VH-VL binders against PDZ domain-containing protein 8 (Pdzd8). Designs and how they scored, part 12

Target 1, 198 residues: PDZ domain-containing protein 8 (Pdzd8), of Drosophila melanogaster (Fruit fly) (q9vyr9r83to280)
Amino acid sequence: HQESLRRASALVSLNFVMQFLFHEFKNSNRVRKWFYRKLSIELDELISKTTTGKLLDKLTIKELELGDQFPDVKSLSVHNVELDKDEQRIENLDLLLDINYVGNFTTSIDADMVLGKKGSITLRVKQLSGMARLQFTRKPYTHWSISFLGDPELILDIESKYQGRQMQSNITNLISNQIRKAVRRKHTLPNYKLRYKP
Short names: E, the ipSAE of ESMFold2; O, the ipSAE of OpenDDE; V2, 0.75 times the mean of E and O plus 0.25 times the DockQ between their complexes.

## First folded at step 1 (VH-VL)

Design r07 (framework fv_rosmantuzumab)
Fold by ESMFold2-Fast, scan of step 1:
Structure r07 (fold): chain C 198 residues (1-198), chain A 120 residues (1-120), chain B 111 residues (1-111)
Amino acid sequence: as target 1 above (198 residues)
Amino acid sequence: QVQLVQSGAEVKKPGASVKVSCKASGYTFTSYDIHWVRQAPGQGLEWIGYMNPNSGNTGYNQKFKNRVTMTRDTSTSTAYMELSRLRSEDTAVYYCARGLEYDFSSFDYWGQGTTLTVSS
Amino acid sequence: DIQMTQSPSSLSASVGDRVTITCKASESVDYYGTSYMNWYQQKPGKAPKLLIYAASSLQSGVPSRFSGSGSGTDFTLTISPVQAEDFATYYCQQSNEYPYTFGAGTKLELK
């Protein structure tokens, strides 16, 4: 009984600290540049490697706002931990997190298209929820990775314009579906199973 | 055509406050940060800070942090910079400029400048 | 703060010359393969004008006789050939971290 209350209190404290750190650092130059650079790389890949990119000349990020809340952690469990031979240093750490994000991350992108046409897309993430795996490892290099254990729940608010005119909802639905497919391909861990024995 | 138009010259006594305006036109006001830069007579350029017109969030150079406040009015596409507890060394031309902090933060358009004289 | 050391403080040139202005940052202004270094031209009584962004990218409407190069901590602005309208003060600026900082300026004067 007491154990359940103790664990709930620990999560409240963790979420409070994470929200504090988020608000402290969300407007820092380094944090904003990191998100901008990651998004820029994805957009460059879209232009160079897709059929949709054939219609695009240039994509420009016009707005990037990290939003007003950090993801809320509803549960946290240690899936794996490896220590060095002296049990002094973490070599590998796997965490499973049940996350709920309602922070309104927003980005606005202007598109210069073929034949001098102009478009724009504003994307806001209203909700992102699911079970995520956060992994730290020192080999071959020290790094962190995050992925979802299945399709997360993703609720998007999308506004699209072409030549200054608002596009119909069927176009925004197509864009939404393409984003969900990209998340599935790049950020969902395929064939991940909690069972070590089927 | 992108334009930033600033308010007129000000003459103030030491200890007073000044509020400079910068009216933007020709682009989506909320899409670019507004930065403020000053230049004392015969001297170089000094960055004061920025204001994000979409969120209202600001970042100030520590040298000015306790004396400067940057705000905006999105309905009129106008940015403001208020500098308090003025000293003679605050005599300078004050410029507003647009830029995106993580998109090279190059100041591609500047206001014409507002001359501030702080004396006697 | 990142300190910007710009040299020379002034130089004299004639129309048709090649001039080079240098700018050294006290620490790297690169982030993920991009150099956050900008160059501006200022004429007396006027606001600065952007010439070069991201160390080497020419701003739209700026003549090709202006070029920028460098990465990390060492950057150069080259004007070749110098024209009569180029006699002005030039400033480098880093935008990699707060506070944004400018070099002290280089005044290009007619010989």
Scores: ipSAE 0.000, ipTM 0.516, lowest interface PAE 11.8, mean pLDDT 82

Design r08 (framework fv_rosmantuzumab)
Fold by ESMFold2-Fast, scan of step 1:
Structure r08 (fold): chain C 198 residues (1-198), chain A 121 residues (1-121), chain B 111 residues (1-111)
Amino acid sequence: as target 1 above (198 residues)
Amino acid sequence: QVQLVQSGAEVKKPGASVKVSCKASGYTFTSYDIHWVRQAPGQGLEWIGYMNPNSGNTGYNQKFKNRVTMTRDTSTSTAYMELSRLRSEDTAVYYCARDYGSEFLYGMDVWGQGTTLTVSS
Amino acid sequence: DIQMTQSPSSLSASVGDRVTITCKASESVDYYGTSYMNWYQQKPGKAPKLLIYAASSLQSGVPSRFSGSGSGTDFTLTISPVQAEDFATYYCQQSNEYPYTFGAGTKLELK
């Protein structure tokens, strides 16, 4: 019972610290640049590697707001730890996190489309919850990665416009599907495309 | 033509406040952050802060944080900087400049003509 | 804050010369392979004019005689060959973190 009380207190403290750090750094220059660069890379991949991208000429990020809350960690467990042969250094670390995010991450994107048409999309993440795996690995290079175990619960608020008029359409559904697919994918942290080359 | 046009010269006494305007034209006002930079007589350039005209979010240099307020009116494409509790050391030319808000790497490519503030007595 | 040390404070040159101005940051202004360093020209009574962004990218409309180089903490602006209209004050500026900071300026004067 004592252990349960201690664990509950520790989790509350962790969430408090994470919220504090989030509010301190969410508007910092480096954090803003990191999210803009990461989103820009994902948008470039959308244009170049998807059928939806064939309809798009250019995407421009107009707004990026990290929202008002950091994800709440409902549980945290160590799934696996591997040390080097001297038991001095972590080679692999797997953490399982039961997360609940209700922070209203918002981005607005302007789209220049084929034939000179214009669109815009405002995406707000209302809720993202599920079991995530956060993994530290030194091979093939030192990095962190994050992925969801199974399909997370994802609630999105999407506004789309075409030629200046508000429109709900197949394009909104395609974007929703791409986001759900991206969330299910394993992501490297930091994104390897942003890393220094030798 | 892309331009930023600032309000005219101001003379203030210590302890007063000043509000400088910066009117944008020739581009989409909400697509670029507006930065404010000052230059004291015979001195270099000093960054005061920025304002995102789409969201209204601001970031201030800590040196000015408790005295500066940056706002905008999107209907008139005008940015404002108000500096309060003025000191003689605030005597300077104040510039507004635009910076592409998405990555900060493109530099401040369009500047206002400057507003001279003199704080005397 | 990141401190920008600009050298020299003043420099005398003749039309046709090659001029180099250096700027040293107290800590790296690089972020994931990009250098957040800009160069500006200012003439008396005028607002600054952007010459170079991202350390080495030439701003549209700026003559190719202006070039920038460097990464991390050490950056250089080169003007070659110097023309009569280039006699002005030059400033480096970092945008890697808030507050944005400027070098103290280099005044390029005619010999």
Scores: ipSAE 0.012, ipTM 0.584, lowest interface PAE 8.7, mean pLDDT 83

Design r09 (framework fv_rosmantuzumab)
Fold by ESMFold2-Fast, scan of step 1:
Structure r09 (fold): chain C 198 residues (1-198), chain A 122 residues (1-122), chain B 111 residues (1-111)
Amino acid sequence: as target 1 above (198 residues)
Amino acid sequence: QVQLVQSGAEVKKPGASVKVSCKASGYTFTSYDIHWVRQAPGQGLEWIGYMNPNSGNTGYNQKFKNRVTMTRDTSTSTAYMELSRLRSEDTAVYYCARGQDYYEILSGFDYWGQGTTLTVSS
Amino acid sequence: DIQMTQSPSSLSASVGDRVTITCKASESVDYYGTSYMNWYQQKPGKAPKLLIYAASSLQSGVPSRFSGSGSGTDFTLTISPVQAEDFATYYCQQSNEYPYTFGAGTKLELK
């Protein structure tokens, strides 16, 4: 009983601190550059890896807004923890988080296509909810990774245009489905030295 | 071609406010951030802040945050910087400048306005 | 705030010389393999002009006699060979974090 109340109070404090840090730093140059570069890498991969990407010449990020809220952590549990032999450092940490995000992350991308055609897409994340697994490991190198344990609830606003005309809803549904698949993938959180390219 | 044209010189008394304009032409106004930089007579350059003309989002140097407001009018492709509670130390040339990249990833200021001279004296 | 220390404060040179201006940041201005250091030229009564961005990238329209180098905290602008129109004040500027900060400037003067 007391333990449950103590845990609930700790989560409220954690969420308050995370929201404070988010609002303090979301417009910082470094945070904006990090998200911009992360998205740029994903878009470059899309162009190089997919058949659809062969119809694309260049993708340009026109808008990147981190939104109004940081994800709320509804519950947090330690699934596994391993300390080094001195019991001073964490070697492995496995956390389960019940996440509810209602923050309006928004990005707009312009596409230069084959034959001088133009397209654009605007994506806004209205809600993302689900059980996420956050893992920390030191081997083979120090890194964090995040993944969803199942299919998260994802509510998107998508607007797409081709040559200035609104696309049919079946095209936006295809885009939505690709984004849902991407969200389910395991993502290794950026480490500067691992991602450095000359 | 790309041009940033600023409003004319201002003379203000301590405690007053000033609003400087910067009219952009020759490019898509909403695709590039506008930065403001000042230079006191015979001194170096000091960054005041930026304004994203698409979203209206701003970032200010903490030194000015309680006195500066940056806005824009997208219909006229004009950026504004208002500085309030003026002191003699605010006497400077104020420049607007275009960031090379929408999110400052390329990070330089590639085009500058001609400057607006502000004199704050009793 | 990142402090920029620029040296020398003034430098005398003749046309045809090779000159170097140094800029030191109080902490690293590198992020994900890019050095966020820019160089500007300013002539009396005029706005600054961008010469170099991302430490070593030459801005369009800027002569190749200007070059930038460095990473982390130590950066250099080189002008070689110096031409008559190059006598001006030069500023370094970091754009890795807010607030953006400038060096105090180096005045390049004719001997």
Scores: ipSAE 0.000, ipTM 0.509, lowest interface PAE 13.3, mean pLDDT 82

Design r10 (framework fv_rosmantuzumab)
Fold by ESMFold2-Fast, scan of step 1:
Structure r10 (fold): chain C 198 residues (1-198), chain A 119 residues (1-119), chain B 111 residues (1-111)
Amino acid sequence: as target 1 above (198 residues)
Amino acid sequence: QVQLVQSGAEVKKPGASVKVSCKASGGTFSDYAIHWVRQAPGQGLEWIGYIIPIFGTAGYNQKFKNRVTMTRDTSTSTAYMELSRLRSEDTAVYYCARDEGYSDYFDYWGQGTTLTVSS
Amino acid sequence: DIQMTQSPSSLSASVGDRVTITCKASQSVDYSGDSYMNWYQQKPGKAPKLLIYAASSLQSGVPSRFSGSGSGTDFTLTISPVQAEDFATYYCQQSYSTPYTFGAGTKLELK
């Protein structure tokens, strides 16, 4: 179907290329290490900075799978663009993307808890959709940032175990609400900030 | 200031059940675990089990499994320990104790509840 | 289960003395750099009182004459100098794994 795809819209071609790249690189050592590093930082914050951390001694990432699909871009528009004085480089770029993710990103975390108890949580992202803003800026250093323009639609599958037994739905709902709160706090406008490198 | 207040002394016959209460004041009831420890006359301390009030989750020493049940009432900040099928060997002082922040040590103790099991 | 062997079972001392009580676990009670070993004081007719947690950390409100040391399987409680109010029974306790277990106790008596 390569010939049919050549005649498709630019957006269809973009999504095809991104899905191809995702499948080629999702199992690469570099990509997996990046996700492990990011998740490890979040888990360190949870242990050191939260009331929930008082129940936890050590967290171990047991499983991390990037899933079956890359996010689908339904629309892409350029909101703002600024060029340097020589009109040779982009200094600032704002892109608006309508995204739909149905890729089943999955992570499993084992918890060594106080009182010698053991817990585990498996989290799967079934759907994430919404309008995102991608910003590129060159000053003071070249960087990208992403944020959602409103609350994204987020559908999670959560399994929790304590001492090898399934936890009740009220506890999984508590975990789900904490995750939604964290997404809103860190990745949704108006809390977006550009950070300057020292 | 934190305080744990236990129910009064009990005298029971063998085969009966007893339910001891431990009412907490000061602090947030959900931020700690409640443990139960007993001491027979002239003997040392023996751990029975715990309850985590926020989840209602309890764990027991295998020696007491099938005879002990721990529950809580969050509206009154009270933990309960029920021991069934009592024997003369269950004669002891029963203490509740707090584990704040789930730090694996007992920083505050109740005054104790004396249980006597005799015919 | 982790067995706690506490020694001696009784100890006689005078006010002003330095006393040491030892506790040995049947297996290591250390995890991630911390020792899950606690010490309690109990006076006749009263509930136990926490003195030391995590082998060496002094509980708030406890006099500095009490100190704890050790790691792995071997732990020590030191009282120096002994005061009149310190004559009581002392218990070590591991919280590394359930069931939590206590030593048999050491009775500190006036000489």
Scores: ipSAE 0.000, ipTM 0.437, lowest interface PAE 15.9, mean pLDDT 79

Design r11 (framework fv_rosmantuzumab; at its last look DockQ between E and O 0.05; V2 from the best seeds 0.00; counts 0 for: pae E 14.7 > 2, placed apart)
Fold by ESMFold2, look of step 2:
Structure r11 (fold): chain C 198 residues (1-198), chain A 120 residues (1-120), chain B 111 residues (1-111)
Amino acid sequence: as target 1 above (198 residues)
Amino acid sequence: QVQLVQSGAEVKKPGASVKVSCKASGGTFSDYAIHWVRQAPGQGLEWIGYIIPIFGTAGYNQKFKNRVTMTRDTSTSTAYMELSRLRSEDTAVYYCAREGDYYSGYFDYWGQGTTLTVSS
Amino acid sequence: DIQMTQSPSSLSASVGDRVTITCKASQSVDYSGDSYMNWYQQKPGKAPKLLIYAASSLQSGVPSRFSGSGSGTDFTLTISPVQAEDFATYYCQQSYSTPYTFGAGTKLELK
């Protein structure tokens, strides 16, 4: 009973602190550059490694907004802690988090397509929810990673244009599926691939 | 354009230490891990370790444990590798290299190399 | 540590030939559908130059006559057709786990 009450109080405090830090630092150049770089990597992979990428010559990020809310942590537990006594430091820390994000992350991307055609995509993340594993580790080098334990709930607002006119819902659905595929490929176990610098 | 420029050749006696520098230009220093790789005369390549500039943390090949220290100075965009208690088998060309993609472990830009000779 | 066995140790070829260099890892270097195997070219007195990353991805500025293939433990670098400037030593390198390790090298000699 007492442990449950202490854990609930700790979660409220965690969410308050993380929300405060988010608002304090969401416009910092380093944080924005980190997200811009990670999105650029995903766009390059889309062009080089998918069939739809063969229709695209270049993708340019026009706008990147981190939104108005930090993800809400509905539950948190420590899954594993490993220590390195030689260096007296944490070697590995695994956390399990139940995440609910409604912060409206927004990006706009211009596309140069084959045959000289132009397109644009505006994407807003309305919701991203799921159980995630957050790992901090020093092997093979110091980094962190986050992976969902299953397919997360992802709700997107997408506007896409071709030569200045709205594209049909078939194309919007294709874009949504590519984003879901990218999340599954890079951020869902067992397909974890990305490692993030501390 | 990314460029890595290393400090000049060094001649040392056994038991001494050496500190090699690697200055990055034409890109963002803090965003990429800097690795160190050496090559003894007429031999292949040997990975020594890395440093992550944004946090200043490093990881080393266990072969060099307690003899190697990697540091950086973010204000000058320079990484350093110091190797202590030098032995004759440490004679090699020492390269710094930039990790090309987000923690991918491939090295897309290399310094020109720093020759270390340990003799007497 | 992951050992890289590279074959052959040396190889002679003429301009226009097709050459193949192999690299075998002592354990799989695959993770999440990607292979952490890279290839470098090194000319005497010069730093190594990245040719191929992730087993088959060609580095920017590298001629298309270079190609990589393979997965798991078995990887190949192919040069076709060989050009005069391709005289060099070639190294494979795994980046799956530390310590990162390199093959012993393959010296390509033009005859």
Scores: ipSAE 0.000, ipTM 0.461, lowest interface PAE 14.7, mean pLDDT 80
Fold by OpenDDE, look of step 2:
Structure r11 (fold): chain C 198 residues (1-198), chain A 120 residues (1-120), chain B 111 residues (1-111)
Amino acid sequence: as target 1 above (198 residues)
Amino acid sequence: QVQLVQSGAEVKKPGASVKVSCKASGGTFSDYAIHWVRQAPGQGLEWIGYIIPIFGTAGYNQKFKNRVTMTRDTSTSTAYMELSRLRSEDTAVYYCAREGDYYSGYFDYWGQGTTLTVSS
Amino acid sequence: DIQMTQSPSSLSASVGDRVTITCKASQSVDYSGDSYMNWYQQKPGKAPKLLIYAASSLQSGVPSRFSGSGSGTDFTLTISPVQAEDFATYYCQQSYSTPYTFGAGTKLELK
């Protein structure tokens, strides 16, 4: 085993580093707050900007678990590199990744719905995998992003309640479908749009 | 194929109420919102509201506030729209329509329409 | 409420022509990369028929001579080439937020 590890590729080494860092920092306040804010923004947008949101008065994140492991990078390649006019600095870097996530990211959300109705949803990401573009760019400002090249494989465990009662399986399918749509709209090329600074 | 069949024409007096039905077939009724849209003679289209059958939750155009009630019977795959305190300006063809995808906002299947005439 | 301004109110064309109908929303109907704009065709005595959804997606069964484009507040429906069965009234509709609103309609008549 040790000998095999010594012969590990750079890719394997990268994965180990990322796994190490993930476990060290996933429970830090900084990382948790970052995820919380990201989700909160998405939820607020759902309420304020979509038809579906009209059924909701408020969404509250009750639990947030970042999971057991970092996504595995199955492959990594440079797709595009652009330098600035002086060729002294990278202006844009596009990396292609084949990723596989099975880390069980979990979030629980309470929903205050119209007409005084109450709902709750627990989402667990069992699997998220596909080809993705990781972009580091200075345009229009310095930031990074990750977007799938196509519809990723997404497996979810969903528990949902409406007025304290377990929802039927078709509701689970509805929620799953909405999540898939969101992924396609927000995190899949070419649909990805930069909406706010990270 | 999905089909929406509405109840027949109605003639009502001002102040009365009307309840129009919309029966769905050929698809899953509970998963898709049913919307109601009306069209006065020679006029455009006006959105009235929606109902999500699986939840029984409804949303209404505030213009019809306190006059419109949307309900459904999942066992018969039928949506209902009741409009009360009818006025002459409520004379129109009323359509039910299915939302084409989950919270997509477009209507891919329509009922044949129900003509409502409100007159003294 | 989002106001939909549709133009022209009426249009005359011949079979084979290229026709463009425009719809302007009082505010953007875009969200997360999608445009919540739909187009319908309505013939006398019939219910509206969906042509285009999400600004540019062609509904199944609708001829390819129909196309939609636009984003933000400005959208267009194009019919090319116009066929005899295309003479009808066309409506745009935003589904960005409730209440859903329609354009006033464009009547396409035979020249």
Scores: ipSAE 0.007, ipTM 0.562, lowest interface PAE 9.4, mean pLDDT 88
Fold by ESMFold2-Fast, scan of step 1:
Formats: sequence, structure tokens, C-alpha cells
Structure r11 (fold): chain C 198 residues (1-198), chain A 120 residues (1-120), chain B 111 residues (1-111)
Amino acid sequence: as target 1 above (198 residues)
Amino acid sequence: QVQLVQSGAEVKKPGASVKVSCKASGGTFSDYAIHWVRQAPGQGLEWIGYIIPIFGTAGYNQKFKNRVTMTRDTSTSTAYMELSRLRSEDTAVYYCAREGDYYSGYFDYWGQGTTLTVSS
Amino acid sequence: DIQMTQSPSSLSASVGDRVTITCKASQSVDYSGDSYMNWYQQKPGKAPKLLIYAASSLQSGVPSRFSGSGSGTDFTLTISPVQAEDFATYYCQQSYSTPYTFGAGTKLELK
């Protein structure tokens, strides 16, 4: 009982610290540039490696807003740990997280399409929740990855325009479906995306 | 050319353990999940589990959860599947397979298979 | 677990024929507009070979005479026209959720 209360208190304290750090740094130039860079890489892959990319000449990020809340960690446990041959340093670390995010991350993207057509999309992440595995490895270089154990609950608010006119819900549904499939393909076990030092 | 090469045939007694290897070449071992699938004589395919070599993360079919362990050695580009407390029903060909890049859960390259016979 | 029912268990055909193999999942294997269904070919003594992924996407290097269709719970593999090298066993596989499961297989035999 008391051990459960102690652990719950520690987790609450961690969440408050993370919220404090988020609010202190979310408007920093360094943090915003990091997210801009990561999103730009994903958009470049969409243009070069997908069928949809054949209809696109260029994608431009017009706005990026990190939102008003950091993800809330409902539970945190160590699932696996591997030590080096000397049993002195952690080689691999595998953490299990129950995540609930309701922070309104928002991005606006302008699309230059074939034949001089123009489009735009504004995407807001209203909620992202689920069980995730956060993994670290030192070999061959320090890498990490975060992947959900099953499809997360993802609630999006999407506004799209084509030639300056608002598009109907069928287009926003197509976009949300593409995002959900990307999360499954890159961030849901057994799929993962390696992250290394920027 | 991507190639998965498995260890040779094994004959075991009931209650023993077996460890099958799958060595990857002609590609980046750490970039792809490795899955294990078995096929009993004259039967269909049955999925056992997977390992993500870069992290050592493994997931198992609940049917085998308490008897199977998947590991890897990144220095030799080798994945291992160990099955313990063997029964005659475990007699099968065991395959390793690589999960492809573009879509979840399809297996684009397979090992040649390892025959396991469990008999007294 | 998702159960895969594959039919027929065996099928006899001649070179030049059109053959159809069906696969039914016990629940929908669709997620966000895609179907998580794959098809494999297996010849005696050999490992399976991927033919189709995502219900209808042809794997690189696989001849266009192989095609897949379907969504939700009902899926079809079509071979047209059948060639001599196509006589083999075919398996469907769902990758919607773990454990991944396979159909029991369909043996395509020369008439």
C-alpha cells in the first residue's frame, strides 16, 4: 500500500518537472529548430518515396507550435536492461510507458503541387495515448526509439485547402488515415524508427 | 543480395531444449526485425515471435511465451531462437524471416529452414 | 487471436487457366484504409516467398499474373494465366495484430 503511494507520488513529481521544463523551453529557438528539422525530413521522405509525392513539387512548413502540455506519464517501468561485459554500464535499456498526451501540437504546411496547383494543411494533435516502449542502445552508437505496443489512440484536428478553398471531411479523413498508418509503420512494434544524435 | 542462413538439423529428446541460429548477410542486420515461423510436417505455417536486433526487443506468440526465448548477437549478425521443454508436437521446420521496409508484418526474405525432430 | 480460413484446400488447374484462392479473417484486418493481408507461395522443400502485401501490392520481382484484392475480412489471390512454375502451395497471412496468423494453405496442382 505505502509503497504504491510512494511510487505514485514520485511519478506525479516527475510529470510536474517535465511540464515545467516543457513550458520553459517550448519557445526556445533550439527546440523549435529541432522539431522543424525532424518534420522537414519526414516531408522530404513523403515527396521522394511515396505515390502521393508524385503529385507534389514542394512542401513548406509555415507554422510550428509545440502546444500547451507535455505528455503525461501514467506509469513507468523497466522492462529490460542489458549491461556491458564488465557489468558496469548499461548497454541497452527498455522502458515501458503509459502515455497520455493532450497538448495540441500544431503545424501548418503549404503544398506546391504539379501543374501550379496549391494546397495547404493545418494539423493539430488533440490527443495521443497508449502503451509505449522507449528503448536505448549504445552499440554501435547511442541510439533510441519510441514505439507503441499496439495502435495508440490518436485524435487529430485537420483543416485542408486546395486552391484557397476549404476541403470537405473526406479529404481530412484521407490525411488522418495516412498519419495513423505512418504511426503504425514507424512507431508501433514490431516497427520502429531509430533516432540518434541530431 | 540479402541472405538468411540457418543452422543445421537437430534431433532432440522430449524435455530437452534446442537453439536455432539465423545468420544475416548482404544487408544491414540491425535495420530489420527478424521473425520466426514453424511448419509441422504436412501442416501450415505458425508464427512464433520476433526480435528487433538493434535493441534486443522480443515479442512472442502467447502459445510459446513460457518456452521460447529470442536473442541476437549483432557482432556476428546472428539471431537465435531457443525452445525449451520440447514435446513431440514441436517436430517441425523452423524458419527465420525478415520483416520488410514499406509495410508492417510482411516477410520479404526467408532462411532455408531448420528441421527439428523430437522423438524418444 | 485472428483466425484465417483459406479455401479451397486444394485446386487442380491447367497451364493458361485463371485460378482464385480465398481467405477469410475472423475479424476485420483493416486499419486506416489499408488491409493488413499478405500472400506467400511455397514449393516443396523450400521456404515461403512473398507475393502480395497489403492485400493488393505486388512484391518487387513477382510477375503481374499474380494479383490480390479484398478488404475487411474477405480476400482473394488470383493467378491468371497460370504457368508451369505456379504449381505450389499458397498461404494468406494477416499482419493486423500479433500473433500473426496464416491460413491453412491451398495446394495448386496440375490437372
Scores: ipSAE 0.450, ipTM 0.797, lowest interface PAE 3.1, mean pLDDT 87
ESMFold2 (binder alone), look of step 2: mean pLDDT 93; pTM 0.955

